# Miniprotein binders against a7ua95r516to809, part 209

Target 1, 294 residues: a7ua95r516to809
Amino acid sequence: ASLSLLSISDLVPDLQFIFFWMSNAIEILYFIQQKSPAYMQTIELMDDKAGSKESLLSATISANEEAMTILEEVIMYTFQQCVYYITKTLYVVLPGLLDCNPFGTEPSSEQCRRAAGVCVCAVCVMPEAVRRVVSVFQTTSDLLQQYQVHSEIQSQMFAYLFFFTNVSLFNQLIDKGPARGWFQRSRVLQIQASVKILLDWAKGAGHNHLAQKFFAKFCSTVTILASPPQQLSQMSWKALCAEHPSLKPVQLHRILTQYQLMAELGPLPIWQPSSEDEAYIYRTVDLLESFENH

## First folded at step 12 (miniprotein)

Design je72
Fold by ESMFold2-Fast, scan of step 12:
Structure je72 (fold): chain B 294 residues (1-294), chain A 86 residues (1-86)
Amino acid sequence: as target 1 above (294 residues)
Amino acid sequence: SDEAERMALDARRMIEEAKRLAEQGNHEEAIRLLLEAVEIAARSGDPYLLVKVAITAIVLALQTGDEDVIRRAEEVLRRAKELMRS
């Protein structure tokens, strides 16, 4: 109850403060980059009668390096602080996307099919949980615009936020999915519809390319879960991996194993990888574990 | 010029003194000194001194929780940026 009262609006003053100082640090960095070459040129053209030219040039180079280092540290610090506060808020609101119903009521199979197929019906409303997530992204966008933060920094910010959102949703879905009933077809279609609302927001905000790139893993996962088990069981392991390149083989294996367990509770066929496919899976697990130990 | 060199040296000494005062918790005197330093830095003709004043104000604002200190750091930054544009 009390946790559900936390919102992005509570953090706006803190974010305004951080964005203000970050924006100013970026502006000063830009000033150095624009003026430094001309200033150093004037020193180089100086008459070196007293031997002060070499000393001044050396001091100027040192001043430039010091200023650049501190400004980069300030920009990095403030950027990380913004990401921290925004992702902390996202962490609280994101699980709601997996447990909300964008159709307003328990959806019929027909309504679910239309939503999954890109056609969102008139009865579909933005759920409170989706609205909270969109509000976080919209507030971030508004603040970046208010403080005139350069477009490159804006793109980096949304790349991080989309990456975080994707990983958070993916981890929640695979870790809690079966126990929460999220692997049920009606729930998967509701999740697809909720995610489409989020992706539509990103497209409208000018971040379509970033959203497509950074949501690929979660979108692939939802696509697999929405697929009939009969279709999945006809594909080889190599073909499944090739169709879902955003998923690491070990992640895909985990998803399919959990999905197959759910299918075993129903009348659907069980997916059984070949001995060659099993060898491929274990080789990729070994490779991943070796990499993580580095 | 000799005058510009003297201004640069004065500005550097004032900025370092402001940093020392800030470290000791004397934020009011640090900011007062930064406001003086920004004018002398501008007269030196060295853009890095204006930058150093601005950076010091930003760091001070980010490190404090005091609204009065933050407000005055904003004043220093505003003046430094105004002089950078001129």
Scores: ipSAE 0.649, ipTM 0.899, lowest interface PAE 1.1, mean pLDDT 79

Design je73
Fold by ESMFold2-Fast, scan of step 12:
Structure je73 (fold): chain B 294 residues (1-294), chain A 86 residues (1-86)
Amino acid sequence: as target 1 above (294 residues)
Amino acid sequence: SDEAERMALDARRMIEEAMRLAEQGNHEEAIRLLLEAVEIAARSGDPYLLVKVAITAIVLALQTGDEDVIRRAEEVLRRAKELMRS
């Protein structure tokens, strides 16, 4: 089975099924939260016939706890299933974002027409690779709205999707970037422009705070790589660590070393770690990010 | 009332039997019992029996691969929700 052929549109029926049942489970959970106090009060006001009132209250509390537990398990299960399907699709399309060029050197009539019906010759256009990623986010947003999934659950969904996207992009860039020339300044500027399209989408969708929080590591990496050599040369290791707290020492060192090579800053190392950080620079196990969020 | 107490006992037994059948993979018989149980649960006056019917229908729909069982689970859920609102 080839995951490269998988599109978000292929998953819509499965996602519709899962979102439908998740939405209903959430609605029933809400019903219990609203009605439980009134029902308990009704029992409390009943005449106590041979101790039946205490038994009924105990049974009702047990029924409430059982129902809440099962509903929470159903909601968690369906949420995890949606995350699984969506992130599986994202994993396939995300690497393309690092390879695409959103800047056109020569305009086409198609590009000019899509850019608001006028000829715009030097503009950032949405590449197919970026469009595929945006389509995954947009389809997810549309389905959450169609099934009226509570806004808190929607926020949790996008928090995880942004977390996953950040980890995937960061790991791809760090692991494969040097061999593919992705650390070259011109390539980094293209990556920065493509990521800006995703961040602009997130802002338009009402998820700006989540995007800023969960894309911090990848954005820090791209910001460093896009910085002019003169600007970076003025910063100490301590200052760079302070400016980019999301990056681990081994990650920051790898990025700066690669930047030095690509920018041809000479044979002398510009950035030296503190003695406290030196041991952590050689922790290769900390280089790539985990998909486990804790 | 004594009538409501009997309805509650009947509904509880039917829901428990439906859950047992579902665990054994007999999803068709499980959903048939839930369709009967939803009306009896409503007459009991105990909203937690309607909730339990609804939850059981949701779980059954997520576990089954049978399109007819899923369709009937949606019917049970719709009816339970109508009765919960009333």
Scores: ipSAE 0.693, ipTM 0.917, lowest interface PAE 0.9, mean pLDDT 82

Design je74
Fold by ESMFold2-Fast, scan of step 12:
Structure je74 (fold): chain B 294 residues (1-294), chain A 86 residues (1-86)
Amino acid sequence: as target 1 above (294 residues)
Amino acid sequence: SDEAERMALDARRMIEEAQRLAEQGNHEEAIRLLLEAVEIAARSGDPYLLVRVAITAIVLALQTGDEDVIRRAEEVLRRAKELMRS
């Protein structure tokens, strides 16, 4: 009954429909931008026998502005609808990424032997949870390519999808992580490996710059949590803030507190926030990121 | 051309009526009228009338739940784009 029980293909007809109309609206917008100057020039050079030239030019400018406004609204609406359906699906599948074990999903030795007898098999098996997330991104990329959506719109869509994924994963880890055991070192290493699969997909798809920018917060969090105790305990609060600028002081403090608990470390003076950051932490109630800043 | 001016007036009237019908929920009648309007808009020589037909078809398709109406809206859009390129 829930969207988590549906395959991506169950939503593809709706997405295909919306991508189709968005693509057509963009194409018409481009047509207006290309043809409008020439058409207006034709009117400008027209014989003004009845004094109608000025009225026709005024009417044409008005028609152009009206068309541009409506097309921009249609493009924005369809873009938002695409993002709505894609992120709704992502929200359901993303928590699974925090629970999966990519190290325990080795390909069967039988399959490797049958394929080549003696070959170097791909030992990186994608967990089902990670495959579901990658499938959402790949289907989005395929639809953008199928309908020849301009690269700028494609970049904006993946920027938002990566932003959404980052916020969703970060919030899930911070909010539910302690109860789910996700801050345990073995679990963090599994999460790190799963995230690397997503980042590798993004790089292969030509979105490495967007992925580096919009996954920064979650990547910083996982990097800190995956650090060996002997390494992390030698980094000062100031050094951690400098190396992980995407993390707010209150977020970094929560991460270090969880790390200290899981690694059974006593209080570390080196991780004491500056007086300014301590004041900020004291007065800041909300640890979670907003989905609304785009 | 007096002929082109008349075609522009006719196309504008038909597009406005199609929009009114769509607002009333008469999507089938709205799309039928748009299919007629696209040819008249083309003969007007005013590219903004073809653009307006195309936009109306897109909006109608996004508003309707009727797959037959959506298919015909795609036909109107295809024809409008073809005529815009000519």
Scores: ipSAE 0.610, ipTM 0.887, lowest interface PAE 1.3, mean pLDDT 83

Design je75
Fold by ESMFold2-Fast, scan of step 12:
Structure je75 (fold): chain B 294 residues (1-294), chain A 86 residues (1-86)
Amino acid sequence: as target 1 above (294 residues)
Amino acid sequence: SDEAERMALDARRMIEEAQRLAEQGNHEEAIRLLLEAVEIAARSGDPYLLVKVAISAIVLALQTGDEDVIRRAEEVLRRAKELMRS
């Protein structure tokens, strides 16, 4: 009964419509910002009656401010609509990234490319779940390029998408991870490899700085879980907090507790929080991340 | 000039009427007026009237579910941008 309606491909016509009008609103805003000073100078240089000139200038300033306000509202509205549709598709495909195996064997051997008449078999074993996430990012990038959306807006779009992805993956891992065995070392290494594919895509797309900034919490979590037991047991609570400043005390403690339970080589030493942080370790309300951007 | 002042007044009134009709859900008549207003706005010599027509077309396109109105809003926007860049 349910089609693949939340596929990014299914939303392309809706996104094209929204991006088209957003791009045009941005172009008109840019035109006003670029041409308005020259037009106002033309009015200032008029030698007509002083009262007439002042009235025209006042009306022009008012018209400019009104146009700028409406365009900013339109741009914000269309931006939020695009974010809504894109994150809705991301939300559906992201859990699969935590449950896939990027070390799996490809079922098809046919992915070969001919370059300058030479046969090159460059086969990438990208899990379908990772491909779906990458497709959302790539389609967004393609649409922003197709409609020539200003680079600043493109950066804001990917900042938000990376923020959303980070929060969604972190919350999913913390909330469902124990029940699904995702804290088990073999699963964590698979998750780490899958995340690397996303980060590599972001670097190739020119968004490395944004990816580093907005994936910090999830990357810290995966890094801790992938760390050798010997390395973690040698680090104090203060050292772990300092190395992973994106994690709240309750989040770090929960991660370390789960790591200890899933250790392949037996139980690890208990990490004891500082007296200052101890009061916050049991605050369940601070465990999961908010989708509010701070 | 006297003609330019008359064109500016006519364009402004047509844009205001189009916005009123759009708010009432009469998108077909709103876009018809905007198509007429874009040429009059150009003859007024006031670049902010062309901007206002363009903005009105964008807003109407985003509000309407009518494919014909959307197509004609694209026409208004294309013409307004052409006149702005002339």
Scores: ipSAE 0.728, ipTM 0.929, lowest interface PAE 0.7, mean pLDDT 82
Fold by OpenDDE base, second read of step 13:
Structure je75 (fold): chain B 294 residues (1-294), chain A 86 residues (1-86)
Amino acid sequence: as target 1 above (294 residues)
Amino acid sequence: SDEAERMALDARRMIEEAQRLAEQGNHEEAIRLLLEAVEIAARSGDPYLLVKVAISAIVLALQTGDEDVIRRAEEVLRRAKELMRS
């Protein structure tokens, strides 16, 4: 099947398989961690018959460490496989989020068409492009809950997925935004509304802190671009840097330059980078975010 | 007991052989040995042998493309977990 047609629903069987084994590996790891101290104490309390106790203890420790290492490798492997499949699906649906008009009367999703009545649930009122993204996250959440995956692993999964989403959306906006008209105020407001729906979902799902942290760069970019020219033209470079610390100088400079062009503003001396930042605004290697540094 | 120690030794050998067979790609014979080993491990009373069987089943399930082997690995895992909680 072409990657372009891959839905999260098509991956559910594979994800279920991986989550099952991951969850069981985690459970066994916790069992070892909880039982090992008591078992070692039991060996320590045994009568020392001819130095055999120390050798038995050493062998037990070594066997326990080996078992833990293997389980950690299994957990890491299965985690990476889950992330791989889920991010492939996100890669397909995320571009639609930037083109989405949440204020338009887009027809209700096919899933809501099966209900004979107008469903007014939060998911049914979502634009289709937003709903597709939310569906990936919701399916992931549902599977993690179904298999009772440890909360720390759930948090790590969502942290990575939000990171990936932020990097993908940010890079697309910076790279393709000018050419696609995504820097136009009307389009920016659409993007802002769509992202708000996603953030509201994340809040409702209990991931508010993670979402705020990992979407900070994309949200800052959208916030700047959504700002009225009268307001933004009164903000100095230093003030903007302070208000949007998630943006590198080169990124902020690019955003402001494109904003200036879009808004047909003349040169604004107030947006001139500081002497300290002047060297950094030309570091084009730092313009786009990397997927590898997570 | 001498019998429990013998059973523990037998279970350990079976697990090691199952691992060797799995590494050789003989997943069917590996899972057969694990199915036997889990019951012997349970009778030995050594909880760490159950853990080793469970780990071997997990690893085998992730290495094999055979649905029958996967299903039997789930059975081994389920049985091992039941015995760990007892």
Scores: ipSAE 0.718, ipTM 0.918, lowest interface PAE 0.6, mean pLDDT 90

Design je76
Fold by ESMFold2-Fast, scan of step 12:
Structure je76 (fold): chain B 294 residues (1-294), chain A 86 residues (1-86)
Amino acid sequence: as target 1 above (294 residues)
Amino acid sequence: SDEAERMALDARRMIEEAQRLAEQGNHEEAIRLLLEAVEIAARSGDPYLLVKVAINAIVLALQTGDEDVIRRAEEVLRRAKELMRS
């Protein structure tokens, strides 16, 4: 029951307790949804000359609404508690993903053999930092399976976890990236490879469409930073926006500005907005400010 | 019919009393009443009374720090689910 910055393994007993009660609440909700129409129909078909049938039907509708409301509150509460504990653990382990090297050598992971010039093992090198993140997702998946949580709720949970992961990684990269050297092309390629390991896990777990949807922003950001400076400097603002629809124009502009300042560009031209591009950016900012004031 | 109506009334009163005891922090007495109420709720023929007993057991388990109360809440829930299937 202790809230701590410890590993996911330390939270398993608390999560098992919460998942158990959430699963049971969902099961009762499902029972009501399946049986309530039949029960109400039974009441409607009753012989009633005194009007007691209308009273019973009214009471049943009221009872159904009350039960549905409370069960939804219980499910929401337990769902939010699980997400809270899991995301707290993710918050601690996620920064390591941006600092690790998946192309590096691990003592027990690189046992490759060759036969007739062909690599017999195509072993994916998984850094410890990436393994910690995957472990959080895998433990969550295992618990949802153990307590037979409905697939829709499972999808909603991974949607929230992927959303949180995407936002956390994006914010870390943009806010701390320049100071930590993460904008260097070699480091960006390492980040891209590490993220691919997470995406591959999600695909294997049956959550490919959620991962594609909720990691789009971070993936677009990494793709831009991995792009040659020459290519970026020759693209129009409209073309850049079209290739990265998951990024708002103001976010894309910030990424490009920081990339230009921190990247090791050598003699290659850096990207600079045209007068027309600047006008478009300003118009986008004005629209955003107008929206926020409403 | 008349007997079922009386059982429904009794079950509702027991559930209300269990809720009152839980609000006062008397989780042990609350869960004892819920365990008793589950059998009476089943005999009422009103599936929403079984649902209400089950919901109260879940809520109490989530709010209590008492291992014995949690164990008894699991028992109430197991019983309610068995009766819902009948």
Scores: ipSAE 0.675, ipTM 0.910, lowest interface PAE 1.0, mean pLDDT 80

Design je77
Fold by ESMFold2-Fast, scan of step 12:
Structure je77 (fold): chain B 294 residues (1-294), chain A 86 residues (1-86)
Amino acid sequence: as target 1 above (294 residues)
Amino acid sequence: SDEAERMALDARRMIEEAQRLAEQGNHEEAIRLLLEAVEIAARSGDPYLLVKVAIKAIVLALQTGDEDVIRRAEEVLRRAKELMRS
């Protein structure tokens, strides 16, 4: 299976189908919530001349519970299917974000022009690898808007997509970073610039709060790795833990160890954990993040 | 009214038969019955019968691979939503 064949564009018809039926299930659920109280009240106020009021009320309560249950299952199923297809596409394109250079000279320089004695440069174009990731988010946003999906469900969708992106990027950086050279300072600065483009997109799309919340771990990681040695060396282990609460002690230890290796800081430790924290840093099973949002 | 009571009974029977046909894989006949049932459900005065028809159409569309059945499920749903708004 070619990675290029698994683009978000290839999945749009499948996503349109799923979003269409999800939006319809939500509309029917809304209809029940709006009409049910009035209809139930009509039954309660009914003249019980035939002794049938109690039976009709019981049947109506049962019908309401059954309808709500099935609609919630349909909405959950379709939401999970959308998430599955979108995250599958994200997983394929995300490594490119860690291995791209958003700093360019030749095209931007060639596009600069002189106007009225002032040099005017063309607007910076988003790198292809970053554009692929943004395209997944933008397509999702467009589909949610096209099918008028309630804002709360839209927020839940992007919360999960940002959570997934954060976990995927963090795990790939920690697991494959040393072999790929991603901990080298020049590469870290490129990664930081690429992440900023994603965060800027999220802010523009109205998801700034969700992006700040769910990208915290990866942003903390990149911030530490991009820090000057003079600044990082002045911070205690306790201070670093306090500044980066999203990082587990074992994760912070791994990041600082890689920083020392790449920055050639010699034998000088830039942190000294407590004996209890030291015991915790040896728990390798806690190093990588889970994709389960629990 | 007696007419509304009859419409409710007819709608329930049609919905139950459509479910049975869907479970047997006869999606074409199931959706045909749901198209007929949506008008009768509306005339019953019981909003839960319209809801039940709409739900069955959604479920059938998600379960079937037949484009014609999906198209007809969209027709049932469009009509059910129109009647819910009225």
Scores: ipSAE 0.705, ipTM 0.915, lowest interface PAE 0.8, mean pLDDT 82

Design je78
Fold by ESMFold2-Fast, scan of step 12:
Structure je78 (fold): chain B 294 residues (1-294), chain A 86 residues (1-86)
Amino acid sequence: as target 1 above (294 residues)
Amino acid sequence: SDEAERMALDARRMIEEAQRLAEQGNHEEAIRLLLEAVEIAARSGDPYLLVKVAIRAIVLALQTGDEDVIRRAEEVLRRAKELMRS
């Protein structure tokens, strides 16, 4: 009954039901697409006894159009239901990814510096929170494979799941991060390592290009926050915008402000936005991302 | 043939009646008609009647909360797909 006890395993029977009917609808749609042209040609070439040919052709065109319309509606409905259940589960488990430690124990400053990409961490373990997220993606992949769903629809589903994950993580970090200490360097490096586990999973599953596209905003955010002070302070506002085009001006400004506060730099660098960008800096509505896929 | 034309007409009427019953919430009678309609649709020689039976079974399974209706819808779909492949 508790939200903390929700797991993807609890939804497997419901998801199996939906994927079963979705897969069958796709199969029937494919059958029509493959067989319809040949059948229509057969009617067109038949002898026109009693003038029935035109009526049969008209009826067949109507039947084809009706079948295609209903099947597309069923496929869309079942696709939306699958993503609804899967994203509802993701929403519950994703905040835990921002609090977990993939280095086994709380990382020391030395372990944090090594994890910054200069040196490879020798021992990382998958925290329970990361395992729960990976389990959602893996279960989805397994169900798509079990019901032999076409690769294009599989790609569309993971595109949306990665989009949702990116938006959810970004919004949680930006909205709740200051109060929860998530912008502290040690926490950022833990978040970066956890995100790498998700990206490595996506690469192994054949979804590397989708992951690169749809995780861009959150990856840009943690990349900036994990940057060494010397490197980041040498970059202009224009250079940062060019390297991180997924970030809106107000989002980049918020991230840089949090970086300055947490890094405790002596003379703080000033990243000066353009006059046009400055107009967006304080609009709260532009800060958080929408879950609506446009 | 005359018999195939009669089968097509019968299947079409049964599918239309099943849809009407489903819309009224009589899912049990709707699936009973679809189970009967699948064999008649096969004898019509019109592949779109088998497709229509399959679609109505899928839609009914997604609409109903009745496990027995869902089980019988799976049976209709299995049979329709088998006949489509023959």
Scores: ipSAE 0.723, ipTM 0.929, lowest interface PAE 0.7, mean pLDDT 83
Fold by OpenDDE base, second read of step 13:
Structure je78 (fold): chain B 294 residues (1-294), chain A 86 residues (1-86)
Amino acid sequence: as target 1 above (294 residues)
Amino acid sequence: SDEAERMALDARRMIEEAQRLAEQGNHEEAIRLLLEAVEIAARSGDPYLLVKVAIRAIVLALQTGDEDVIRRAEEVLRRAKELMRS
């Protein structure tokens, strides 16, 4: 199947398989961690028959370490497989988020059309492009809950997915934004509204802190671009750096340069980088975010 | 008891053999041994043998493309977990 047709629904059976085994591996891992100390104490309390106790204890420790290692490898493997499948789906649907007009009368999803009544649920009023992204996250959440995956693993999963989403959206906006008109104020406001819907979902799902942390760069970019020229033109480079610490100097400089071009502003000395940052604004290698740094 | 120790030794050997068979690609024979081993492990009274059986079942399920082997691995896992909680 072409990657372009891959939906999260098509991956559910594979994800269910992986989540099942991952959840069970985690459960067994915790069982060992909880029972091993008591079991070792039991061995320690046994009568020392001519060094047999020490050998048994050593063998038990070694066997426990091996078991833990294998389980950790299984958990890591299954986690990576889940991330791989989910991120492939995100890769397909995320570009639609930047082109989405949340203020337009987009036709209701086919599923909502089948409901005899105008469903006013948060999902039904959501633009289709946003709904597709949220559906990936919601399906992931539902599966994690269904298989009772440990909360720490859930948090790590969402942390990575939000990281991936932020990197993808940020890189697309910076790279393709000027050519696609995404830096136009009207388009930026659409993007801002779409991202707000996603963040509101994340808040409702209990992932507010993770979302705020990992979307910071994309949100900062959108916030700057959404700012009125009258307001932004009064902010110094230092003030913008301080307000948007998630942005590297090269990134902020690119955003401001493109904003200036879009808004037809003349050169603004107030946006001139500091002498300290001047060397960094030309580091084009740092312009786009890497997927490998997580 | 001498019987429990014998059962523990037998279960351990079966688990090791199942691992070897799985590594050789003989997943069907591996899962058969694990199905037997889980019951012997339970009778031995050693909870760590149950853990080992469960781990081998998980690993085997992830390595195999055979749906019947996967199903039987789920059974081994279920049984092992039931016995761990008893």
Scores: ipSAE 0.713, ipTM 0.915, lowest interface PAE 0.6, mean pLDDT 90

Design je79
Fold by ESMFold2-Fast, scan of step 12:
Structure je79 (fold): chain B 294 residues (1-294), chain A 86 residues (1-86)
Amino acid sequence: as target 1 above (294 residues)
Amino acid sequence: SDEAERMALDARRMIEEAQRLAEQGNHEEAIRLLLEAVEIAARSGDPYLLVKVAIHAIVLALQTGDEDVIRRAEEVLRRAKELMRS
């Protein structure tokens, strides 16, 4: 059954069930890794009866391979199920980031006084759309910690969630942006501020390196679109490619074309693709990113 | 020892039968056999038999919609882990 219409809170019992069994499978895998050398050593130190030692070693190797294979399949299955439910929820809430205004109004004077009179009261307020996305990440982090899932697997989980978020936001902006007005500078600045909240959350959660890596494409896109015309006009195509290596030539060309249209700029020779890139711009059909990675 | 060899043989047969029953959809009988197998596996001295019992309990819990079977699978897993730590 589809969980696309449920909030992350509605998924917590299902996720707890899956994380519980995944955590136990990982613990058993760890037990095997610790016990296998000692057991093999015991067999090697036994007296050799004709064929018995060699047969037992062979049987033990086979048992180890069988157990490792099944545990890896269980861990992969449960990991993929968690990813599936979490990303399905993310997919529903992510488009809201592109329409929300994180430059909210100041709260009442009473709420502001709790922040010691400095202009931090606006910083304490997060748009509902951003809060929903952060809640998905925070709930995932809480569940991984509750079930004491190994840090390497936690990193793999957030690597994929950030990858998914990046692809979803990038594809939404490129595909629907022109019709929705999202390429207008004022809207791009709002998007940039919303993304900064997600990146700040990731930094606080200890995932800054993953966020920097996996949000690179969307961050490059927003950075270009938020740049003043005077700044961008001083950069060649080669310079823009060097500053934004995560963008493919066709993607960079589309972004710059939309920027020229929204800023009411005529074609700028300095943003012309190289001869090598021209073929990829017109021939390659890889404008949008795939959610599948190999 | 002869006793440990007998326990290992008994545990393997029980685990194989539990797997066959689970594949046929008889989850209640499968978990009953795994619960019995966990103690026998421990007495065999073969740590991979305890591992197999634990693995099959996890697989059964993930595949079944029966709350009673899930509860018993948690019992099998808890007991297997206790015996693994000893």
Scores: ipSAE 0.700, ipTM 0.918, lowest interface PAE 0.8, mean pLDDT 82

